# Ledger of designs, part 58: VH-VL binders against q9vpl3

Target 1, 224 residues: q9vpl3
Amino acid sequence: RGKINIQRPKAPHYERARVVAVTQPKYPELPKAKSCFKTRAERTQQQQENPYNEIIAREVRNWLDHSRLVAFFHLSSITADDIFRVRVQLHKQNLHLKSYGSKIIEQAVKNTRYEAIVPLFHSNHCIVFSPDPEKTAALLRIVRRVPQMVLLGGIVEETMLSRNQLVAYAQMPGLHAVQAQLVQTLSQAPGHLIQQLQAHQNSFVQVLDVHAKNQMNEETPKST

## First folded at step 3 (VH-VL)

Design g1 (framework fv_cemiplimab)
Fold by ESMFold2-Fast, scan of step 3:
Structure g1 (fold): chain C 224 residues (1-224), chain A 122 residues (1-122), chain B 107 residues (1-107)
Amino acid sequence: as target 1 above (224 residues)
Amino acid sequence: EVQLLESGGVLVQPGGSLRLSCAASGFTFDNYAMTWVRQAPGKGLEWVSGISWSGGSTYFADSVKGRFTISRDNSKNTLYLQMNSLKGEDTAVYYCARDVYDSEGFLYFDYWGQGTLVTVSS
Amino acid sequence: DIQMTQSPSSLSASVGDSITITCRASQSISTYLNWYQQKPGKAPNLLIYGASSLQSGVPSRFSGSGSGTDFTLTIRTLQPEDFATYYCQQGYSTPRTFGPGTVVDFR
């Protein structure tokens, strides 16, 4: 990438780590690293030849192609019953909890703009997908009751957000809330405008009255 | 009601270019991937191209790859298909359709437009 | 690319008949198969997704079955509105491919 902008001081932590890594000297610079690179390439090709891994990577790409909200979580030890209950509760809100191996995620996002998320999945993890970004608040409300799920960050409308940015987004007025605030503001504006117009007109009348009286006093003094 | 309305189909000479549009209404356009499917006169359906909800990922059938470009304008709820280097074999009714990926992992086209006829002939 | 074939290419039937249409994939697609109906002069409409799941609003006389490479669409007690062309389509991988279609005509 290397597309660091000083106007983006709140770049997600995982994006920063990836950009730094990209700018570092690469493996081919060292003979030992070059050998490691070749072994790594062989391993990557082996994974591409595994039909099961490609099928699951395809599933991940389908989720990304159909989701405006993607939230990443660290998943601590949790029972099958507990995660099932969470999955059911999320599903009622059109939120889809999925878990994929880190290598499968890397394969799915390789050569895409989302490649920067790979470092988030080096430990136990899960992902929540939804086509509806307005469900972010519902998502955070549900997972707040699940201490085993720790929010790492996410992608909303193709914008990578840190944990704190996602929390802030959930508290921001959504499209409906923004529309409601705008309607309320607009409904109040006509009344306020009328009051201001009346005040300006009264001020103008006062200026004219004072001017007329001063003019008369200069031409024909009034009851000196 | 979900409505998809295609437009732009006309008679074009071989080697010509044409842009098709699909106006979407009745649903949140940004929440869905979209697709173009064509049907030559008297023939079956052929998938042509697909696009992710954001337009960030695009897919093409081998028969049109390199000649066609798919794009979308989410602010206008409109899907586009730019067709270049048209051939007689591109003569078809072009349908736009909504591409669904459900919780069970199934991909299908649930709503279709009425189609727009493109004729490529001299 | 996954190639899809259908049989028969056409069939003649009468109202009240029961018919079956077969769809075959060139490789295993699990249950990731959809069926579409297209009436003359109209756009296609979704009948069945995931091999056997009936789309909302589709009459229960339509049913689908199959897994792997072989799939079947069955219409029990054919109605006048069922005379149409039927297409299978794999939703397993890109490119998304359709079968050549089966025309169901009035006898």
Scores: ipSAE 0.285, ipTM 0.705, lowest interface PAE 4.3, mean pLDDT 79

Design g10 (framework fv_cemiplimab; also named v21)
Fold by ESMFold2-Fast, scan of step 3:
Structure g10 (fold): chain C 224 residues (1-224), chain A 122 residues (1-122), chain B 107 residues (1-107)
Amino acid sequence: as target 1 above (224 residues)
Amino acid sequence: EVQLLESGGVLVQPGGSLRLSCAASGFTFSNYAMTWVRQAPGKGLEWVSGISWDSGSTYFADSVKGRFTISRDNSKNTLYLQMNSLKGEDTAVYYCARDVYDSEGFLYFDYWGQGTLVTVSS
Amino acid sequence: DIQMTQSPSSLSASVGDSITITCRASQSISTYLNWYQQKPGKAPNLLIYGASSLQSGVPSRFSGSGSGTDFTLTIRTLQPEDFATYYCQQGYSTPRTFGPGTVVDFR
């Protein structure tokens, strides 16, 4: 039947679709179902006559409990072919791309220290989970090629980190002790993280423009 | 048609080593992730290990971590499982299977080999 | 690790019967559940993936349903070739885990 089963991405089509997705204007004429990113969890909810949100919220809690790395992204319009290629690349590194509705996220993290992340999921989003925090560098390398995914921040070893802090963590792939010390140092000023993550969303268009210019021109940042 | 053929299963002593091979044909091997699943005599299926299309990622069950390694040679359309420090509980029929991650995000094993028996006994 | 259980562990049935096998996950796996059939002396064969999607070439008498933690495989109008062991398997996270199997025997 017409299902795509290939694990190997097609680089020429991926690059073309990425450029087109970035440069084409967004037309809201598309119904929500055609433009929204959906996971198996969202499809399961849609297939049931009366879905019980607590079941899917339990799934989110399970992913949070089993993942030492969680990264939050804003997701702009992306083609099915492009997101499939991103999922394949992420899966190679034991990175799992998921998306859930804001009500489900709220139920999952309610009365936990992660409740503050709920506002991040009001707009289009996706989350990447991994049991291995050493995969942070691989994650950032993959998503740099995907202008539709904008890093908002994450959780490493149960510690919430801003985008800049997560990037700094990725630059220290050495011994786990060194990485743990960096995480502890970066998390020393809790309370402003959600504001930093929301500020990044407010600068979304600017970040996408800079990212697109860097990707198209092969511009190398002088300081990591 | 898709065909997977395992080989290398023999009787080995506890603590010994063995390498299994899986020859693939009928599809573009380099486009698919691959996996090993085993079944002890009279028992159920147990997932052992998986490898991405480009060898960039490998995965292992806790029972074999540190003892087994998975690898592939895309030029020869062959998957390998190197088994070290073998134990009696590693006695099983070992199957290789094609590991699918499709555009809808479903993960499953769509084609399986016929299996090769590994017996670990003194 | 996600643990999978199946009920019943075995059942006896006659040709023409309809049977139901249940699979439960220790935690929510959404619809990342697959069903495999293994006939005596043969390798497993994929029947259903993603909880409810029938694999190409599999007879329509097989159907799957469920989400979250509870899943069901139904075989309507059992045929002689359906006497086999059936396994569920979660594809939600690594390590991938199988249920212990359900043996479907004659009579």
Scores: ipSAE 0.000, ipTM 0.418, lowest interface PAE 17.3, mean pLDDT 74
ESMFold2-Fast, scan of step 6: ipSAE 0.000; ipTM 0.410

Design g11 (framework fv_cemiplimab)
Fold by ESMFold2-Fast, scan of step 3:
Structure g11 (fold): chain C 224 residues (1-224), chain A 122 residues (1-122), chain B 107 residues (1-107)
Amino acid sequence: as target 1 above (224 residues)
Amino acid sequence: EVQLLESGGVLVQPGGSLRLSCAASGFTFSNYAMTWVRQAPGKGLEWVSGISWSGDSTYFADSVKGRFTISRDNSKNTLYLQMNSLKGEDTAVYYCARDVYDSEGFLYFDYWGQGTLVTVSS
Amino acid sequence: DIQMTQSPSSLSASVGDSITITCRASQSISTYLNWYQQKPGKAPNLLIYGASSLQSGVPSRFSGSGSGTDFTLTIRTLQPEDFATYYCQQGYSTPRTFGPGTVVDFR
């Protein structure tokens, strides 16, 4: 390691950082893939206008078109080791965890029936894809042990479902469950479904003071 | 045993219309996306159209967009290709194929029909 | 659209030879590359998917390699039934696109 010179005096924290960088073990790099690990800064950088956005959007469209189960999650801070363990567990059940910037999601679903999901991706997020909708129960079981991932909703058999509907579906495996869920979902207006998904996300991240104040202002009658 | 049986290929005049059918058996048809691929006499393979397992998403090559429509009937295990405003350049053997999305996330055509010849000429 | 090219366009070989066919994509397609074999008068058959995965029932003399934009199909110890046309195809994005094909014929 003669190429790293720590002999020059520098601010104490900088010299400490240099020593930590030199002594940290090197881990093999995983292939670059879209993952739930992205920090806010990394996500902002990746969302910049670049010529690869359409290429990655096409990948997202292929995942959506060929997956019978798509689940949307809010993602809190999680370590690389933790997300790697979750990804391995999910992969064993034919569940594929991906993370894409909101602009890429918008490009992928623009002019499709799924365009309404774009607002779900304004916050930190990740998506799980699977060709097997019967894996919903396995998905929820795995995610129960990952508090950083919160279910927002999903798509089963090309039908958009709220969080509660996905949880119900997980408890009703088989052909009759699929048919019952499709009937229930088809009876709902798309706007109301999106409101339900966004309400769940907002309730989870809760800014109670702002919400209470706004609701009080709107509920007060102006005159008799 | 997976089988795909195509029908409908005939001689059609330029500007005419034709519907091709592909009957599937030996697998759960509703679990798979399906595709049409054509091959002009003595030429290579050209992807024409694809459809998701439910039929809600459809895709087309630019050469046929606006003229061809792909559809499926999962209750009858049948795939269709409606061809309108046919041109001489549409003369080809049309194959239906099963479009697989596997556990590794790969997309490929694993089983193909025998093909049906469409000739567009007077 | 992603354009696919193959080289050579045709190849003459003898039984027992080892041959290599190259496929190039106009942009990176990761490992979403498939190889098909078509015998005269027959439908195509899947040989390899995901650049290197051998389809069940396909002889082990067939192998594929590559990632990104450059891919190869290798046939070791060519057999009489291997004289056919070979196509690569990208599964990375829609529209799906095929290479122009490589004809493998008797020398």
Scores: ipSAE 0.000, ipTM 0.429, lowest interface PAE 16.0, mean pLDDT 75

Design g12 (framework fv_cemiplimab)
Fold by ESMFold2-Fast, scan of step 3:
Formats: C-alpha cells, sequence, structure tokens
Structure g12 (fold): chain C 224 residues (1-224), chain A 122 residues (1-122), chain B 107 residues (1-107)
C-alpha cells in the first residue's frame, strides 16, 4: 500500500458497511404492537446495545484524538461524482472528509468539553479532519468551489471557533505566536459560539471576510 | 530519522514513586499520540498507558489505573509517566512508542525507544 | 477487554524453513491486528499492521492474513536474523492488548 500515510487519520470504512448490513433495522423485524409495549428502560437498553453506533463512535473518537484541525459543514444535496472529486482534492492536502449521524457524534463527544457541538449536526452535515492546522487555508480554498458545503465552524488546537474565527485563522501568517494570540482573542464559551453559528452566521461571515481580505492586501507586498 | 529515548529507570522500594521520561526527535511530536508499553523480565509485552496528541485524553490499563499518570510537554518534545504506589509486579522494562492512526483507520505502534528498566524491590 | 492468544508458545526451525504463527482474539476485531518482532535484548519493531499490510523496510518473506478472530503470520524461507519473539496486538479497542508471544528458535 504505497498510498498509506502514517501521519493521516483513517476511518474504518469497510467495517462500517459490514456492520450496517447485519445490524440495521428491517421493516418486519419489530412490529409496532410489540414495540409499543416496551418500557422506557427496555427502549434505552436497545439503544445502548446497538453495536453499529458504538463502533462508529469509536472511529469519531480516534479522529478527534489524532486531529488538530476539525471543520464542521452543512451538506446540501451533492452527486456521488462531485463529492468524490472533493474527497480527492482534500486528501491531497491531508484533509479527510467524513460523514456521521448526529446520534453517533453525540455518543462520541458525550462527557467531553466538545458536547456543545451536537446541535450543529441535527441537519445534513459532514466533518473534515486533519492532523495539520496549517491546512485550514487549503481547506477553505477547496470548499469555496463547493456551494453544497457550508462551513459552520471548527476546532483548531482544541479551541472552538466560529466560521468567522476560522476564516480569520486561515488568513493569518503561520507564526505560532500570531496563531496563539488569534486563538486567545477569538475563543469563546461553547454555548455562546453555538448561538452565533445558528443566529448570525451570514452577517458575521461577510464582515470577517471583508476584514480578512483587506488585511491580506495590506500585509502582502507586490514588489519583490 | 525518528528517535525515542527513555530515561528514569532505577531501583525503587515498594510503595515508592518514580517519573519516567521519553525524549522524541525526528518528527513533529505534537502531531502524534504516544504510548507506554512494559515488559517484565522474561515475560511478554503489556500496554500500560496512552495519550492523545494534545494531552487532552489519557488511557490506562486496569493494572495501573489510579497509580500511574501520563503527560506530555509538546514544547519540549517529551512524554512522561508518573508512577506512584509501585509494586513488585511493576518491575519491567518500560518502552515509549509512537501511536499511529493511519489513513486506512489502523492503529499501531511504528517506532519504539530502547526501553528503561524499573526495578521494584526491597 | 479483548484477550489475545498465540500458538505455538515456541517453535524450533531450521534456516530455509517456512513457519506459521497463529493469533486468536476473544471477540471479532475485523482486520485491526498488528504483528511485532522482538530480538533478544532489543525493543520490538513493527512488521505488519492491519492484518496484512507490510511495514516499510520489512522483508517480503513476512506476510500476514486473517480477519475477525483468527490471524496468521507466515515467514517463508526463514533466515538467521528471524530468530526472535513475535507478538500479535489488537488495535480495535482500548485497552490495547498483546498476545503472549511466540518464541522462534533456530536449530
Amino acid sequence: as target 1 above (224 residues)
Amino acid sequence: EVQLLESGGVLVQPGGSLRLSCAASGFTFSNYAMTWVRQAPGKGLEWVSGISWSGGRTYFADSVKGRFTISRDNSKNTLYLQMNSLKGEDTAVYYCARDVYDSEGFLYFDYWGQGTLVTVSS
Amino acid sequence: DIQMTQSPSSLSASVGDSITITCRASQSISTYLNWYQQKPGKAPNLLIYGASSLQSGVPSRFSGSGSGTDFTLTIRTLQPEDFATYYCQQGYSTPRTFGPGTVVDFR
């Protein structure tokens, strides 16, 4: 396998397909009459004993343990060919596009400081992981050409960032001091961050994008 | 080239404490999870503890849980294992290893240090 | 926890022989199995990861196979430098667990 990069986190895609095939609910499996008579405890027990969800939640935890950059996206309808092209472009930059159900993400982040991100995943979504936070700029450049993927926010160096904050981070020079200062300045409590992402995304994104572009123009000289 | 160098192994009395260090070089230390694996004289390998790239998540074998603490200093490229309430059964060579999660989703230990011997005896 | 067993515990073989070591997991681990080689007085080194993927720099005479609970490591045309203890290790769940090892002695 010459294509294997030991620095890149990988999800066990093959195992997921196999588990889904054998464990997913089937229409005649549990008649409504029987399921209606189950106690709350029995329903909780059934959910807890789903091996599919725990296997995938373990995969999500592995991605989080081995990634310094995590970006969250809303995903609109997209063709298989288009998403495959996007995955190839991202993979060349050590960026790994993954999609998980909201219940699985909740199980993965439950009892962690990242539990506040769960509301971001109630709609169609996908996540991009990378061990390299310097790839944030490359990520945003690639996604700019994919209107079906809308950036919601992310986690950089264990710090929760809104879309606006992540865009600002991507446009700063790759100096540790500058990046650390930006993260300190932009970081906010998870609840406050989620409210901003849900209520004021478009307005704040536009303001930050204009500011970031102006800063780049001022910082990048044209003379050699 | 990737190098890991353990230090700190000495003779300690039962009930004592000891801190092991693992100095890493030749790779971006802060991008990798790390682990400690031990081997008692004449016995097999036993996984002891693991730590995420940031130090935000730590994992322990049941045999050492509550007694050992794993930590890292990414600015110094150094991994630590704090061992408390040492028992005779903790006598072993302790190895530091890099914990890899690759692009196909496999978890494995690709580079190992030379090991440092900890002896717990009266 | 996932328990790992290996067979045989030890074997003696001559240079040029082909040998097979088996590893069994107490529950299905898909292909999340790794093989390590440890020479006397030295640290272990990775041979195979993901049941069948050969680590860079490892001779092609080493091969691995299996999935689920049953796995094998095969060394064809055994060389003197292959005298060592071989360990399997599951990477499927925490805690990570190793097999008890198989000692390969050349006679």
Scores: ipSAE 0.014, ipTM 0.550, lowest interface PAE 6.2, mean pLDDT 78

Design g13 (framework fv_cemiplimab)
Fold by ESMFold2-Fast, scan of step 3:
Structure g13 (fold): chain C 224 residues (1-224), chain A 122 residues (1-122), chain B 107 residues (1-107)
Amino acid sequence: as target 1 above (224 residues)
Amino acid sequence: EVQLLESGGVLVQPGGSLRLSCAASGFTFSNYAMTWVRQAPGKGLEWVSGISWSGGKTYFADSVKGRFTISRDNSKNTLYLQMNSLKGEDTAVYYCARDVYDSEGFLYFDYWGQGTLVTVSS
Amino acid sequence: DIQMTQSPSSLSASVGDSITITCRASQSISTYLNWYQQKPGKAPNLLIYGASSLQSGVPSRFSGSGSGTDFTLTIRTLQPEDFATYYCQQGYSTPRTFGPGTVVDFR
């Protein structure tokens, strides 16, 4: 009788596992199995090797079309229990956390106004959807407590926003009637999200350099 | 080759209703947003409505909001504009156009139909 | 809404002339401006997108420039087929808006 080393992680409690199974998105691995009974002509017509991906891509397109708020996050290592708790908190605010593979996202947004988001999904990621853009503040408040989720940017009312622009938008609910003006003023256009993110970082560096030079200039003119 | 063909333009009495259709061919219709742009006789272009590539989001100019409805049938490659409570100022040639979002993020109308004339007169 | 204005409203030119049409936006639209050409009795045709990018099939005599609020369309060495109406259009925000148009006539 030998000893068996426990290599498997502890399974969640039955009820918790049941809820996780219901809410977790499914990405079944498609086995490389080919039909041997199709004619050569029929095989040349079957270039769509993964119809399951097309179904999920349609789901992504539907979420993008029916959501007035979409937020993109980088997702670091997180336990099933922790992500479940976050998903429950988000759901109470009509915020829907989804995760999709990069190939599925690329397929969903190819030749659409959102094609520019594809590079954001080269690593672990997740997306939060909502039909209510006023929930942006609630979203950021919840995610603030989840350091594993890092905001990359988003889409509000079809306007692509950088991380900083989305944070600014969130700070205005109930404070100003200028929310729509801010969104339009800060946005360059749908599809330039990555360029906007890089531009803001470069602008910050430039502002610091200008500020330093201005302080030097202010001191020099007053010195004799 | 990309083709857009509008139909449905006729003479209608004020307060009447009319539905315009735009048949698309030569491209994957479901991958593109679509738009309606009108032009009154001797006047300039006026954007009236837009629809996302799945039909989940629709947009309207203030002049037609509440009276016009835009829809699409991706299985039939067809765009629709339902016009209700028509006014004399709605008299125009209505163009269907493909609303492109390119790989660099620019937004523009690259292909246009030939237009269909709607006349609202008693 | 973003309001677009064009200058001039009309101009008369001869074949071989170089002409410029200006377009102004009521607020900054970065480079999200497009130019369309419309010949009498025909649908508009896209000439330039993103302020300066020439659409495929459009002759190189057409060029666009500008950013922010002020934009220019230039036609070098005007040809007979260039007598048309030209419209600018902002792609920056919804609702999408067009300029009032510039009629280019021969004289």
Scores: ipSAE 0.007, ipTM 0.455, lowest interface PAE 10.7, mean pLDDT 76

Design g14 (framework fv_cemiplimab)
Fold by ESMFold2-Fast, scan of step 3:
Structure g14 (fold): chain C 224 residues (1-224), chain A 122 residues (1-122), chain B 107 residues (1-107)
Amino acid sequence: as target 1 above (224 residues)
Amino acid sequence: EVQLLESGGVLVQPGGSLRLSCAASGFTFSNYAMTWVRQAPGKGLEWVSGISWSGGYTYFADSVKGRFTISRDNSKNTLYLQMNSLKGEDTAVYYCARDVYDSEGFLYFDYWGQGTLVTVSS
Amino acid sequence: DIQMTQSPSSLSASVGDSITITCRASQSISTYLNWYQQKPGKAPNLLIYGASSLQSGVPSRFSGSGSGTDFTLTIRTLQPEDFATYYCQQGYSTPRTFGPGTVVDFR
């Protein structure tokens, strides 16, 4: 039959790039011609670019290039079945849930203005990509029902937004021009925004600790 | 229907500067990466420069790196190529093309403009 | 940079002939290879992407195959509108690179 209609860009498919990277025909890796670099013991700590990681990093760059909405989440323990259900619901709204290792994220955003996001991925995380920023409201509605996913912040139209700013953006779903103005108005210095995103993550941990302590106190009553 | 129209190609002196424009219509311009490809008279195609959908990432061929800059204005559906320090070997027809990364992971140029001729001559 | 070569550089054929053009990459590019057609005085147009996927609107007489370093474009039952220059192009790495082209002329 006819091939897929590519009149609009589709967000890149991570699984496709991953399979291609793993199955690509390459010459066997061999100690080529005993270059001085490869035969010296003192070179054993030489940093190597992993071709597999670079291919995946390229995929992440393509997701960023084709996504006008990128949302970052802390991901608590969740079953494979539960996350699959979430992915299906998000996919119906052209929202693509992806997970990448922190090293791959670092390689993907190195030497870009998004490099500052790397620290956000030192804990268990996932990212949602979409070419359609109008889907921010749908994203937040879906994720509200998934307590294991905690919104940290995001990028809309290349502007980094905190959790609260992203929520504000979602509340104006009808007009592209108005939403674009909001994004520009909410724009902040990268350092300040990153600190806000990190502070939110730390505040969430504090809230969990307080909640746990209060539950322990309630379980061990009581009275004088 | 997707349409790309290049403009700005003229005769320019070596060492001069020129700005090319590419007007896009028939699709959501801000959703696509864009590229410039050139072709010297009687020669083959040479990729020159690329830009992401947002303008956040730009890429250049070594032959033009440091002399050319690529930019876009999504509100005007227009792609630009600023060419500085022009050389005789920059003489070519410059094509604007839409750069696609599809759901299968393939990268390709699906629609091309008619081209605009840049002649660099003393 | 990945260098692309094509063979033959030119060929003469008649309407109804079947022709094959080959493209070789200097290193493995998996299936990240595209084929373009350029008619005299016109802009190029996309024929095949991802080594073997036919672009919408392109006649089924065009087909592509290959992976790694070796690729082929086949045109079955040449039509008058197929006399053109054909280019392969790798989309694997930046800079993107094109083959030198193959000119298909009327015999």
Scores: ipSAE 0.005, ipTM 0.441, lowest interface PAE 13.4, mean pLDDT 76

Design g15 (framework fv_cemiplimab)
Fold by ESMFold2-Fast, scan of step 3:
Structure g15 (fold): chain C 224 residues (1-224), chain A 122 residues (1-122), chain B 107 residues (1-107)
Amino acid sequence: as target 1 above (224 residues)
Amino acid sequence: EVQLLESGGVLVQPGGSLRLSCAASGFTFSNYAMTWVRQAPGKGLEWVSGISWSGGSKYFADSVKGRFTISRDNSKNTLYLQMNSLKGEDTAVYYCARDVYDSEGFLYFDYWGQGTLVTVSS
Amino acid sequence: DIQMTQSPSSLSASVGDSITITCRASQSISTYLNWYQQKPGKAPNLLIYGASSLQSGVPSRFSGSGSGTDFTLTIRTLQPEDFATYYCQQGYSTPRTFGPGTVVDFR
């Protein structure tokens, strides 16, 4: 395309803005967020050398305070392009994918009812936030097609839920009162959820161990 | 149509108490944080208090901390501001506003009520 | 607390003029600054959020810029309905704080 004529610098702002708007790409804005993928070395450096942890922890608390749906994921290696596509799909459903270091998560939830989630973030992770709990079904549908993201659990209506409880919630009718009653029913065993979330993470580690062993066996070729 | 309607503003004596209400309609009230902002006659805007979507987190300006309490009833789509130990300096129009935390992490007040006048005078 | 200041406190202008209002924060707030317009006897309306993002329904003659501590609101080709008081507000930290306001009057 041609450039705007530089010899006409006094073009009215309105006309200039219209030309720029017409020629600009029609891509959705990418929300400001920390990358959902990090190496172990990057996470270690972030924990040791981030002097602004309290400011970022406040951001996390704001997300928790303004979200009725929070979902926690283990994140395997994923490209920037792939995570961007996932983030765009989630954003269309008012679902916001964020990634924060484990120390920041710990500072954000310290002295809150959610302190129990800290162990979930010892490995590579990301979090999805939404003000709309009815989007849980849409979230699970989108993530089911992303094998690098493994659901660990979440918080719905300030209630901590395991993976299985979130799946059950997603299958509920759209009647708000019935959904609220389900959350109360699912949350009735204090302390048991922490054990369930830890068990799910341990089960996932076992799956990763089996996969790693299979991959190592497949990497040793046999010739005839 | 998003609407916020404040009520409860009246003349009260110094040291008195008053509760303001804000009735919300046209949006899912329980999905949004809410705030109170006041404006003294002929003066500028002053943020007073804020509350998270669930009511689990509450914030206050230092000028009202310990005297004012914020609460909400999501079943009634109503926000409240309980004002105790009122002073002449609390005389102002009190606005209810919706507090947005968007996908880019920006915090702003996108819809405001018409305001309710509180006068603290003998 | 983050203190906000605005200059000028008042401004006289004519229809068709371009005007600029400045807002300063006592510490860096990145781009977490909002602009509100308040007409006499009315509630404030959100004009710009995140320093430069125009709220839906707001005319394109309004624009915002800045980051850190210094911010500006520009109104190009001022219209009669633009005579109002303008407030900046930081959304960076609690307590949320407003500037003292700038009154734009007819000259």
Scores: ipSAE 0.013, ipTM 0.540, lowest interface PAE 8.1, mean pLDDT 79

Design g16 (framework fv_cemiplimab)
Fold by ESMFold2-Fast, scan of step 3:
Structure g16 (fold): chain C 224 residues (1-224), chain A 122 residues (1-122), chain B 107 residues (1-107)
Amino acid sequence: as target 1 above (224 residues)
Amino acid sequence: EVQLLESGGVLVQPGGSLRLSCAASGFTFSNYAMTWVRQAPGKGLEWVSGINWSGGSTYFADSVKGRFTISRDNSKNTLYLQMNSLKGEDTAVYYCARDVYDSEGFLYFDYWGQGTLVTVSS
Amino acid sequence: DIQMTQSPSSLSASVGDSITITCRASQSISTYLNWYQQKPGKAPNLLIYGASSLQSGVPSRFSGSGSGTDFTLTIRTLQPEDFATYYCQQGYSTPRTFGPGTVVDFR
């Protein structure tokens, strides 16, 4: 009786992908363990890779390998129509909005220098890819008008950047400034970048909490 | 106009080494992945090696792993294939091609060079 | 590795004929299949990518279809310049693999 969610966007490309996927072998995912303790056998079994997830993880690795700009976003509740409109605007700038499950992203980046991004994807998320790093300014301009998308960080020219570093990078004019930024970023210890990414995740949670409280206060005002 | 020009193909002895070059022009070389594809005389196409836009990720066919290395110099718009421990079966025309990963996730080779012939024979 | 096969290995046709070449993958590759044309002594040229997308500059008489494991390239109203070898290639996973090719000869 498990039925497919029919509320998903019906874009021509995604409909085609769905039709193709239906003809392929089914690879059901293992159920999430609910125990605080896992036996040795259960841990070993859960660590086994699902072949279907590995195929999609390869797609994610290909995007990472072939993109000079990768931006990570937290995605709050947004309608399918609204996200589609954003995707169209981004596509005009050679910016490609993609969504992948957290487990798939973890499989894609494990044992790579980008493993530190995994904590960013514990909640709803999306990623924007582009072969053109100079489009970072255009990306931020478009996303500024989409409050449901919150920038968490990214990768530019294979260098991991925090939210603040990406914003600073977007303000730099041209390729010469890009190279200067990379030189400065490369002078930092990897641990510093991890610390910054973790701090942004923490700050983002706080911002979401404040936003939710403000929304609640507005909808239930006290007349006292 | 996108142009790719291979060079370096010559006759070499079995066990020898050779470096192929591919000079790119007419596009922003550093924005594209690149690949080498070979074709033995009278045979079909065989993918040999690939490299991403930065050179940070490289890929090889099993037949050449451990013997060939691929590299690029984005400042000179040039792709390289270093071939070591050459065997008779490596005799082929070697093509460089631009490797495209488009917005729909399709990987294909849109522009090809004219090829350079490598002959491995005593 | 994903193995690619093509059928037929060769065919003879006349100008004005319509021909179909089939390509099969050893496992599902979705729509990540490309078609290339190679004329004798020349480098290959991209015809179709993503199973059905026609490369810019390629005549509309060329069309591709298929998904999963079975793919076809169709050439309608064959022209003299179409006598060449045609290769399919999967872009789904590394290593990328080509079919053995189909030679289209003049009858």
Scores: ipSAE 0.284, ipTM 0.652, lowest interface PAE 4.5, mean pLDDT 80

